# Miniprotein binders against Protein EXORDIUM-like 6 (EXL6): the designs that were tried, part 7

Target 1, 305 residues: Protein EXORDIUM-like 6 (EXL6), of Arabidopsis thaliana (Mouse-ear cress) (q9m8t8)
Amino acid sequence: REPPSQIPNGTLDLSLLWYGQFTPTQKERVHDFIESLNFDAKEGLDPKVSAWWKVVESYQERFEVKDIYRQKKSNRTVAPRIKVKVVRSYVDEKMKYGKELTMGNGEKLVETAIGNMSKVVPVVLLSAQVRAHGVGFCDGTCQHNALAKIKGQKEPRRYIMVSNPEVECPGECAWPFHTADKGPRGMTYQPASGEVGADALVIQLATGLADLATNPDLTKSLFKSETTPYNDDVKKNHESSSMYIVDPATKCTRVFGSGAFPGFTGRIRVDPITGGAFNSHGINHLKFLIPSIWDPKTKSCWTPM

## First folded at step 23 (miniprotein)

Design a53 (from a44 with K83R)
Fold by ESMFold2, last read:
Structure a53 (fold): chain B 305 residues (1-305), chain A 98 residues (1-98)
Amino acid sequence: as target 1 above (305 residues)
Amino acid sequence: DKITVTVRVTDEGRTKTFKFTVDSPEEMREIMERIREIIEEMNPREVEITIHTSDPELAAKFAMEMAEMFRRMGFTWIEIHMRITNGKITVEIEGERD
């Protein structure tokens, strides 16, 4: 039988829609976090945001990706890299569809983020001026990784929607940078960026990206190339791997370090210069607090620390 | 509920340990001041402060105040570790400076 092909490196092309008004810090923080996913130079400081992203990438090795690329089960291969790139950044400060989201207006925002681009993941970022309860925020959910039906397309599209939680639900969705609404009043930290909304947006976006990029429904879009064979028939006859966990970052909500328990994040460091709490480093020596990801090999939440 | 605090200070490989037991949360301010005085007097390169309590708000407040104290004293590596066993919370705050 044909030798297994090496899994090619993938791409995750993001189209950002900034809906409402955001501070420069909020925009810079999100962009810096995204760039940090691709940054793994040896000279960078550990723990790295990119080491966290490698856990996400390894899900493609653990899913049925080996069958998709006709790799033998016993072969060891290097997990593919997924380069994350912002290919469009659109700002709607005037909020064309209003401040009160419904499912219908939410779908219009997703369509706007897609535009005419057939291979993008739309990311809708909602400012603090937007009331997002109508699409499920602030009721146990702090970010969306979901499907939207797009006019003129046969199949629905995956999207990420995040909201700056500073106004509507800071105690639910900005913890640990705000005291928690529920459970014990435990740890509350300073955000490393100096802005609660900026660092909360990073946590939500990190969660959404991890949940999206580990979803096997996106494997074809991420990894199919002209130079490496892709077995489309595996999708039709898919048998879920015992290693697959739906939304593995959401499964580890409120866990940021080893030893976490209700009200307490787990192990963290405190920046001696700013006082900000962090568990990872990105580009330009920037410090981030990022969520954990379920690791099916250990059957536990993987944390940077 | 019994509150215990342990302070380990280390310099040049030599470690000294101080232990405090407090029967009520209102006495914690005095313990924090005592800890600050120990660190100022001994000028150690490494400090580990451990609190054991069943009170999560006290544990969290104590940990963040000790981390801020480390910042003001010029510690350049500051970590917080935590665990819970049978309702008893342990928080360890570590500081290092060169």
Scores: ipSAE 0.837, ipTM 0.939, lowest interface PAE 0.4, mean pLDDT 84
Fold by ESMFold2, look of step 23:
Structure a53 (fold): chain B 305 residues (1-305), chain A 98 residues (1-98)
Amino acid sequence: as target 1 above (305 residues)
Amino acid sequence: DKITVTVRVTDEGRTKTFKFTVDSPEEMREIMERIREIIEEMNPREVEITIHTSDPELAAKFAMEMAEMFRRMGFTWIEIHMRITNGKITVEIEGERD
């Protein structure tokens, strides 16, 4: 049987674990953002969250991904779509492992988010009540796209972890909705949702999802046995590619629009009704502030505006 | 440390430009009030306010105050652009209304 000439459209199944207490706004904001990734109605307001997601999808035209699927290297093909779906939400308001999270307990939360699901991406969301520096937050990092070894499994599992930073490190991880701890004291905005934590979680989740979805090794895992009947074991050439880009959203940390520089987000709009800052629109005309993604063609951060 | 502010008001394709040079940050409140008076008198549909300064905190404060002024005056499209060249910051605040 021949390999397909085009990488097939795929689905990214998320299992959310909400650790600690979250407001209804925080939960709704995250779900609305995720749904907005799939929303590409012609009549919707521009710039769209889905246009941003299409940049992520375009990474599937990279040499590394095509080599995995034995696709012809071509710039003429349209990048496949990646539908993002929440398949489970689990809530632990009692915080089984307490408020002081450790690496070991963080991995147990990842295991809980996976449950018995073989093809899910676990997403662990930590509430403002959690002190997350023990798992690497608030020390140069505001979200995780990482690997965890799962008991009883041969291969490690990739996960996303985000943490509402409004108590522990708002100046590092809630900017631009809080004055920055480092650099010039530049722009500080109102969050479009009305809650600092809700919009900070969206920025963190957007970054983690973009970094995860652009990773060539994830593409191999996502499509094995579900979408392609051919052998895609061509891993040996991954690390030698001169076109390999790792974590392209993290590479553009603190860039939200064209013209960004330290303390300044780049081009931004201000909602005339709420005063909230945004650079994109999602479902129901909701307004979001989302990060940039490195674009290897322009060798710069791609921005919604 | 020279601060320059340019205000461009446009209506029916006609643009008028007002320029201010300020030698200290303390004069900025007077400039902001002058800008408000220009917009109230001329009632334009489009306004572009540009500040050029080396002071990032002043640039940010000015931009957010002008954006808030646009909100209160009924502007329905409010956009902020920014750039830096050799330590000189330019912030442009655009307002449009029907």
Scores: ipSAE 0.825, ipTM 0.936, lowest interface PAE 0.5, mean pLDDT 83
Fold by OpenDDE base, last read:
Parts: C-alpha cells; structure tokens; sequence
Structure a53 (fold): chain B 305 residues (1-305), chain A 98 residues (1-98)
C-alpha cells in the first residue's frame, strides 16, 4: 500500500460529565466553544477560535512521518487536523459523591465519564457548588490534564477535569472576570456570556484541551496506526527542545493578548453591548476569551490578538 | 510620578489631540470629566485615549472606566492595547463608531 500522502486527521471524542448544577448558559457556552474549535468558515469574524486550535494542531509537526510524499516535495509541513466532538454528555445534578471531592472521588468521576467507551476523552466539569480543593483546585489552578488508572483497563486514561471557580476561588481562576487575589488587582472585565462562571469554565476547558491535545501521549493514540508509522526517534530530539514544552497553555496562563503583563490581559476587545471581554470568535459570531498557547515556532505565547 | 493622559479624536480625517499631565491620582477625576466633555462636544467617530503611568492600579482602573464610557456613548468598536516598558505602563483605549 502506498504510504499516505498526508498524516490522517485525528478525532477527539469527548465524553462530558457535568457534576453538579450548571446553568443553561454555562452548558451552552461550553458546547459552543467546543464546536468553535473546528469552525473555520470563511464568513467568520477574525480572530477565530479555530485559529487558536490550529496552533494546538501544529504541535503534531514534531512528529515526522517518513513516508509523507507531500512534505518531501513541498518542504511544507501540513499538520493534521484534530476534530473535536462531544459524543456523550452525562449530567449528575445530585452529585453522587457529594459536594466535597476527594482524590478518590475524582477518579470515580473520571470512570463515570468514560463509561463503557474505550476511545473517549473524559471531561469532568465541576459546578460552582462543588468544593474542589480536595482534588487540587483553587491552589493556583482550576483545571487538570492528567492520567487516571481506570478499573479494568491496563493503560491509564488521560482526562480533563475543570472547575467553575466563581464561588470557591474567583480571584485565582476567574481573572480577568474577577479581581485577582495575587499581585495587582489588574484589569477586570465583564464576561462575554454574561456569566463569570461560564466564561471562566471556558478558559479552564480551553487550557485543558490544549494541554491534552499537545501531549505526545495523546498524539500516539490518535495518529499512530499500522499504516502511519511515526518516527519515534524524532520525538526524542524535539522533547529535549524548549520549543515543544509540556502543557503549553498552562505555561502561558493569564496571557490573553499581545503585551500582557501581570494584571494586564494584553490586547483585548470589549463588546459594546455586553461589556464582555473577548479575543476570538467562534460559531455564529460568538465572542470568546481564550488563553494563549506556547507556539513552538515562534517560541512565544501565541494569542489570537 | 507624573501621569500623562492623551486624547486623540478623529472625525472625517481631522485629528485633534489633547494632552493632560497630572501629579496625583486625585486629579484624574477631573481629567476624566474633561475627556467626557471633549467627546460629547466634538462627537467624533474615532477616539483614542492613552494613559502613561507607573501605577498599575491607576492604569487599570482608568482603562476600565474609559471603556465603559465608550460603551455608554454608543461606540460600536472598543479595543484596549497595553504595554510596559521600564516600569512605565501605557494603556490605549480605542473607540470607533459607525
């Protein structure tokens, strides 16, 4: 069989677990954001969420496929696309494991999110009512991209867990929609959705997704096939390079635009109607504020603006 | 530390620039009122307000207030730029009307 001329596109099938009570706006905002990742319509307003996701996809360039004919001829590396889809959505409003989560309970939530599906990325969303300190939140972070051992599975599964910080630690995780607790109070904006929790969730989710999608372990799972051999030797050289860092979105936390510094978001747009801050557009011209991501090509935090 | 505020208004290709220098944060209220008056009087389509200060809290607060002012005045496009150089902060608030 002729070697594939292109690296095949990957798909991230997300299984969402909504743990606790979420507002319709919060749910809609998350869904809209996810759908915006692959929305590359010409009619869309710039800058686009999808442009940000393309930077995430560019991390796949670190893997050279020996037999990609097109790359040899054009000297242009075309990164495969990562399609993101929600394949399952489960709501636990009763909070089976209580409001105060332990690490053990957190793992159970991941298991619940996976269910019987072997090829899904579990995403656990914790409502504002959940006390997430027990799982490591509100101590500098409100999202995790981590590995969990799942009962009955030999290999650990990567998951994303995000928390709505609007009640528990808005000053830590809801900036710039809330005054910062550390450092300068900084610039504070309204959320574009009208709800601090909704937009804060999106920031956390975006961070988690970017970090997950750029993780080399995920790449292997998504793109490694018998028909597409990845040169593992190239991986070693790039992993040592400062260009391809782990958790590139986390590294660029609190940078939302060019010129950002402590207390200042960087270049940002304000919606004249809502007063909401945004730096990108998604589906249906929805306005989003998304975090920056370390761009391995420029060796800087890339922002849509 | 001296605080400098520059207001540039553009209408139909004509640009006017107003520069204010204040010595204390307390004087900023007066400047903000003057800015409002300038914009109301001239009714420009484009406004750029720049603050230069070493006080991050002042800069942030001022920028937010100006952005809100633009919203209230019916500006349809609002963008904020910012940078820090040698401990001095520059924030630019831009507003445009259709």
Amino acid sequence: as target 1 above (305 residues)
Amino acid sequence: DKITVTVRVTDEGRTKTFKFTVDSPEEMREIMERIREIIEEMNPREVEITIHTSDPELAAKFAMEMAEMFRRMGFTWIEIHMRITNGKITVEIEGERD
Scores: ipSAE 0.835, ipTM 0.949, lowest interface PAE 0.4, mean pLDDT 89
Fold by OpenDDE base, last read:
Structure a53 (fold): chain B 305 residues (1-305), chain A 98 residues (1-98)
Amino acid sequence: as target 1 above (305 residues)
Amino acid sequence: DKITVTVRVTDEGRTKTFKFTVDSPEEMREIMERIREIIEEMNPREVEITIHTSDPELAAKFAMEMAEMFRRMGFTWIEIHMRITNGKITVEIEGERD
């Protein structure tokens, strides 16, 4: 099939599950960040979180371009926009499955996050009190996007799981808001929000969202409906393509600006009032520190700064 | 390896540059005090401090301290640049105020 000339706009409807106790700042910070993804106000300060998200969106175009190239066609494609919104927020402060999570329990959390909604992207947020080692965290990463088999559903569902690392592994996943535990201690800064856990959580969430949104399976998930089934023949899996890498944000872990190297964030701004480090602006001029994204064309980590 | 610190101050188009070379991290405290004095005396709108060293811990610590100094001095814009070339680290701390 000929690739479409334009990739349609999509919407990511997020269902959030807050597992454990979260501070108001943590919750607010996450919501503010999500709202910042599509906030393109002309009067906003640069660099913008939304500009970062546009790069994420551009990955869909890259896949399409690759397909066009393979077909020896020269049709120009338009990158889709991906609107992100929270459609559900559920809090489990009692932690139904306890503080120590297993992989099995993790899947159950995903199920809980999905509930009865067929088209949502479940996002499971684990509080600082949760021991997330059992689900693979604190071993180089504190977030992942993956596919989970959900009981009663034929197709697996893609989900994001993130952990607040402020207690369990701050030196691994909360840098630069905590001293690094590997390599040089490096530069450390205050979090822009005033809470290490809040800003660290945003970094993890941002990474997870970027990785999910750049995954070739996203198109399938976004456009598949009960009434209009997605035709798998329209797009081929580009996981092996030179224009695609798995988890481009994860690949650029700990790179927050140009010139980054072990112990050094790269180009970064410091809020003179709070001392917080940031590299982007969101809604209401809120300051965020967000991860870089691998650009396969330049073979480098792209950053807003 | 020698540690070099360069301080560039700019006010109304006039630029002055100060260069410091030290042989040991222990001498850095004195340099930091001198930097403070320079900034206080000149009261510039723009300051750029650059450190060159092969010691990552020193570079990081210095940069953090300078950034904090800028905060305390009322700078309204603070940005840090950094790079590594052939094992030598360069960190630039920039401050601007009205």
Scores: ipSAE 0.833, ipTM 0.947, lowest interface PAE 0.4, mean pLDDT 89

Design a53 (from a44 with K83R)
Fold by OpenDDE base, fold request of step 24:
Structure a53 (fold): chain B 305 residues (1-305), chain A 98 residues (1-98)
Amino acid sequence: as target 1 above (305 residues)
Amino acid sequence: DKITVTVRVTDEGRTKTFKFTVDSPEEMREIMERIREIIEEMNPREVEITIHTSDPELAAKFAMEMAEMFRRMGFTWIEIHMRITNGKITVEIEGERD
């Protein structure tokens, strides 16, 4: 059977768990950002969040198409699309497991986010009130994607966990909206949303989403259907590909534009009205600051600017 | 280390460039005032300010202040470029208005 001429489009259905108290602005900002990933209106201003997401999507092509077309001399590859949708949103304002999370409790949160949905990507968002050190945050990072073994499920599930660093470690994870704790104080900007926690949260989420979406495990999740079982044996060790890197967005932490270096974001725009820093446009001309992504071809961090 | 600030103003296709050399961070305040005066007097549609320095804190602070100045002056487009080469930092702050 001739290999398909293109990689099928996939959909990431996100199940959000909001753990703790979040402001309306924080919630709205997250939703707006997610909606911006696939928003490619002609009338939109450049650079676009969707353009950034296209780069993320291109990783799937790089890893899978190469393997698929290794036999076909066809130079025509079509980049797959990854549609991202929020299919569930659950709020735990009472914080069932308290403010101090353990790794064990973190896993339970993932389980809660999944619920009875077998095809969703759980996204656990931790509020500023949560002490996230216990789950590995505020030690160089405030987000991660990982695999969790879920009770009753045979296969581990990939999840994203992000923390609002506004209170616990703003100098570590809220730059450039807060002064950095390490290195030069550098440039600091206002958040485009008006809330440090909201924009910082988006940076973490964007990083997590990009890292998850570029992970080979995503392919399995995207194409797994009851009718077309994904042959697990085809897990070609994509990890062995010279072009495969783990967590390309995390690798490019603190790079937001071209020319970035310690304390300096790189090329950036400033909203003249709000003073907010941004490097991309989303839905309804909303302005976002999003992280860069490692490009294995150029061996550099790719940015919208 | 010498600090160099260049101000380029463009209006109706005409460009003027001003160059300032400063020996100390303390003199930067005066330069900033001069920049303000130039922009106010010429009322240009486009302004590009460039600073060259080895002092990252100075460069960052200057850039932020210039961006804020552009905001206050009613510029509708503000962009900041930056790079580091051999320990020297270059930051360019651009402003445009109708």
Scores: ipSAE 0.837, ipTM 0.949, lowest interface PAE 0.4, mean pLDDT 89
Fold by ESMFold2, last read:
Structure a53 (fold): chain B 305 residues (1-305), chain A 98 residues (1-98)
Amino acid sequence: as target 1 above (305 residues)
Amino acid sequence: DKITVTVRVTDEGRTKTFKFTVDSPEEMREIMERIREIIEEMNPREVEITIHTSDPELAAKFAMEMAEMFRRMGFTWIEIHMRITNGKITVEIEGERD
């Protein structure tokens, strides 16, 4: 008789395409990070990767999601959880399109990652020897969140492309695990995994996932089911329960902890065993350094520490 | 241009403070060695090392050297805090051991 006080949980199904040569550590690190997004057990160590992901999930308190699920408008609703799963992995070590990707060939990799799956987010991961042209890598951006037109499909598909930056632009896109290319040569840390590329890939993937999952264009895909309660024919303009911030993780680039300023990450910890820098914990007590996310509730970059 | 380094060693609620003020970065090697000697002699459970400087490369290098020193000395909680105020950088390196 009364609607529930919370929006049903959603899923974010990822299809990974590994283009080029990756080390086992790089692959394991990415998978462990993704699993850590879902790890919210009380016995886990704080700060948690999943607490960071809850900031992303909080964006789903916006009016468009509440209207789709017929939620009563209230400032007390609980944000839904978004479970992140890798549902398929593709590996192209031989690099079908070579080391120099055009925009078009990059989009063909997106098509391959989608395959015949209508409800996945393709994630194309480029190894360190691969150069993707036209997307701005190493020229102001370190991950790419975009739309691709897929042959035979009515609507374009949203995708994430990340690259291992340790060869082309480590000072731009692997900082703080490499000295900065420009500006103050401030903090440089050891990666907790032992590999610059592995931990840089986590930073870029985290950024891309946060920017993608907060985008309202993804709302129906995140929460769609066979018997979806959404009403496409009714949308009233008189009320809004949330505000969209464009690319909220990218908005907080190079902020990893409280007190950050150019050349300095903000508050971090150093692992006494490995010497690696971290600001969060995931599964198996693994330590990660993850970026900040703009939090519209506080109007500042949310940091794990 | 004044570089200030403060070392606070704490054990069982009692804190002892050492302060070093230097006019040039060349003296920093001597200060780092003196800090190592203080911690080895006093064997404290908690240490906080703070540097104030306008030189970001010095602040960062000092912080990472002190964090590595804490690792070698068996500190199990190592944390770095930072801020900038009016061009003056403050970095605090904290070490705790059970």
Scores: ipSAE 0.839, ipTM 0.937, lowest interface PAE 0.5, mean pLDDT 84
Fold by OpenDDE base, fold request of step 24:
Structure a53 (fold): chain B 305 residues (1-305), chain A 98 residues (1-98)
Amino acid sequence: as target 1 above (305 residues)
Amino acid sequence: DKITVTVRVTDEGRTKTFKFTVDSPEEMREIMERIREIIEEMNPREVEITIHTSDPELAAKFAMEMAEMFRRMGFTWIEIHMRITNGKITVEIEGERD
């Protein structure tokens, strides 16, 4: 493998569109999670959400998890960081396009999330009251990382769309906070936040963010500048190699810890006070359950635990 | 298939292990009660409970109940491990307290 070139840190500016009614806990949980991605406090409890995000960051050049450790040991250039921040938050409680979304309406939501901002990543969050089947949810997944053609823009925009599955398909997308619909009923836990929808939403968002941030197209968009040329050849080589993966977090759906198998989350912690299940710590020692990420080298799902 | 439950309690470097083998899920209630009694009597700082079974529903239920038991007993750290090998499920529930 060619040594990684020094690429400056990138930033993901998220524009959130809250479509429908969300609880304060749901909103807070999402914000707390996002803030936790880059929260690397030395005194923080392990495992950390930020450590998970570092693995995501390593995929910028399709590094395996081992490369992160190698870089630390060899004093090699550390993989560029991806700072994530919310730059806009818009709430549509009235649901302009109704509760039943079509693909066309979904695209309009993405447009709404973008607004007048040219460099933002639109994140569309659908409330529990929204019927998201029309946009492809509750059929194996409750989140999308995709490209949308936006009117007036020459290039398609990458977006994340996530749904709160607590009403429409909790057994499919809210496990392990709800009994699974398919396979063994499995282990179920309390959500760390106290709300199934909040923690389920975070899982979906985390999956979407990881999939987006590991997408080869994003690497170019984040790090291409006039001052720092992006090497397209490296990207092409990775795309053609066994190291190329698409949606590594989606690939590892329902894997939350080592030893996971159908109906079983894998290694997991339980908060003794709340009974909530978690595998990572965020800001202010908040506990989160986050998805695993596929490692193409080991052909396994990497988890914080 | 036989169900095996192992309880390991550790206090101040001393470890004691209890092993239970049951033939039916119905016997699990008795085992759970016995586990509770062991923990209450010994008042250990660390407890590890392991179940071996081919029944995923049983394993899951047992693990959840043990975790809840740890919560009720005032354990401040609870972790669950799990694996499957050749159709046999192993779940380990660990609890720690001061």
Scores: ipSAE 0.834, ipTM 0.947, lowest interface PAE 0.4, mean pLDDT 88
Fold by ESMFold2, last read:
Structure a53 (fold): chain B 305 residues (1-305), chain A 98 residues (1-98)
Amino acid sequence: as target 1 above (305 residues)
Amino acid sequence: DKITVTVRVTDEGRTKTFKFTVDSPEEMREIMERIREIIEEMNPREVEITIHTSDPELAAKFAMEMAEMFRRMGFTWIEIHMRITNGKITVEIEGERD
C-alpha cells in the first residue's frame, strides 16, 4: 500500500515531576503556559504564545517531514501542528534525594517522571530549595534538554529539567527579573505573575520545549502513529538538513525582542495592571515573557516582538 | 558625554516635540520631573520618550522609570524599544491611553 500523502499532527505528552515545594502560582503559571501553546488567543491579543509555538512547529517543515511520508511531487513543505499535553504529574515535596542533587539522583528523578509510561517526555522541575549546581545548573546553563540513561532501557531517554533560580543563581537564570550577573547593569523588570520564580520557570521551560521540539531525533516520536506508516530510513538522515541548528532557543538566550543587546531584553511591553514585562499572550488574557528562537534562514533570532 | 532626551506628545494627530540635552547623569532628575510636568499639562493620548546615551545603567534606569511613570499616569499601552550602535544606546518608551 502507498504511504499517505498527508502528514499527521504530532503529539508531545509531558510527564511533570515537581521536586520540592512550589507555590500555587508557580504550578499554575507553568500549566497555563503549557496550555497556551495550543490555544489561539482571540484576535487582537498579539503577540501570541501559540504563534511562537508555530515557529517551533515550522522546524519540522525544515526537517523535510514530507520525505518521511513521501508527499507526492510537491515543492511546498507542510508545517504540522504539535499538540502539547500534560498527561501525568508527580509531586515530591519531601525531596527524596535531599536539596543537593547529583547527576545520578537527577537521573533517578527522570526515571520517576517516566514511571511506566513509554511515550512521554519527562519534565523535572526543581524548586528554589534545591541546589542544582551538581546536575549542571548555574554554570552557563539554566535548563536542560538532555539524555538520561534509564535502567532497563536500551536507549537513553530525552528529558527536560528546569530549576527555579530565584535563590541559587537569579542573576544568571532569572534575568530580566533580577539584575544580570554579567555585563552592564541593564533592564530589570517585574514578573507578570508577581513571582520571580514562576516567570523564570516559564522562560526556562519554553526554552527547553522549543529546543526539544526542533530536534530531528524526536521527529519519529512526534509523528509516528499506529495508523500512519513511518519510513525509518529517512529519519536516520535528518542530520543532513542544512537548516537544523542545535538548541535554537538556547542560542537566543537573553533575547526577548528585536533590538536586544547585553543588559537589554529587546522590544517588550509593560502590563499596565501588574507592571510586569511581557512579549506574548496566552490563555485567559495571561501575559508571558518567552524566549526568541534562532532562525537559520535569516541567521538571527526570531523575536516575538 | 552628551545625554539627549526627546519627548513627543501626540493628540488627535498633532505632535509637539521637546528636546533636552544634559552633560551628566546627575541632571536627569530634573529632566524626568520636567517630562512629568509636560504630560500633566498637555494630557496627551500618545507619548514617545527617547533617550540617547553611552551609559547603559542610565539608559536602563531612565527607561524603567518612564515606563512606571506611564503606568501610574494611566497609560494602557506601554512599550519599550531599544538599539545600540557603536556604543551609543537609544531607548524609546511609548505610551498610549484613552
Scores: ipSAE 0.837, ipTM 0.936, lowest interface PAE 0.5, mean pLDDT 84

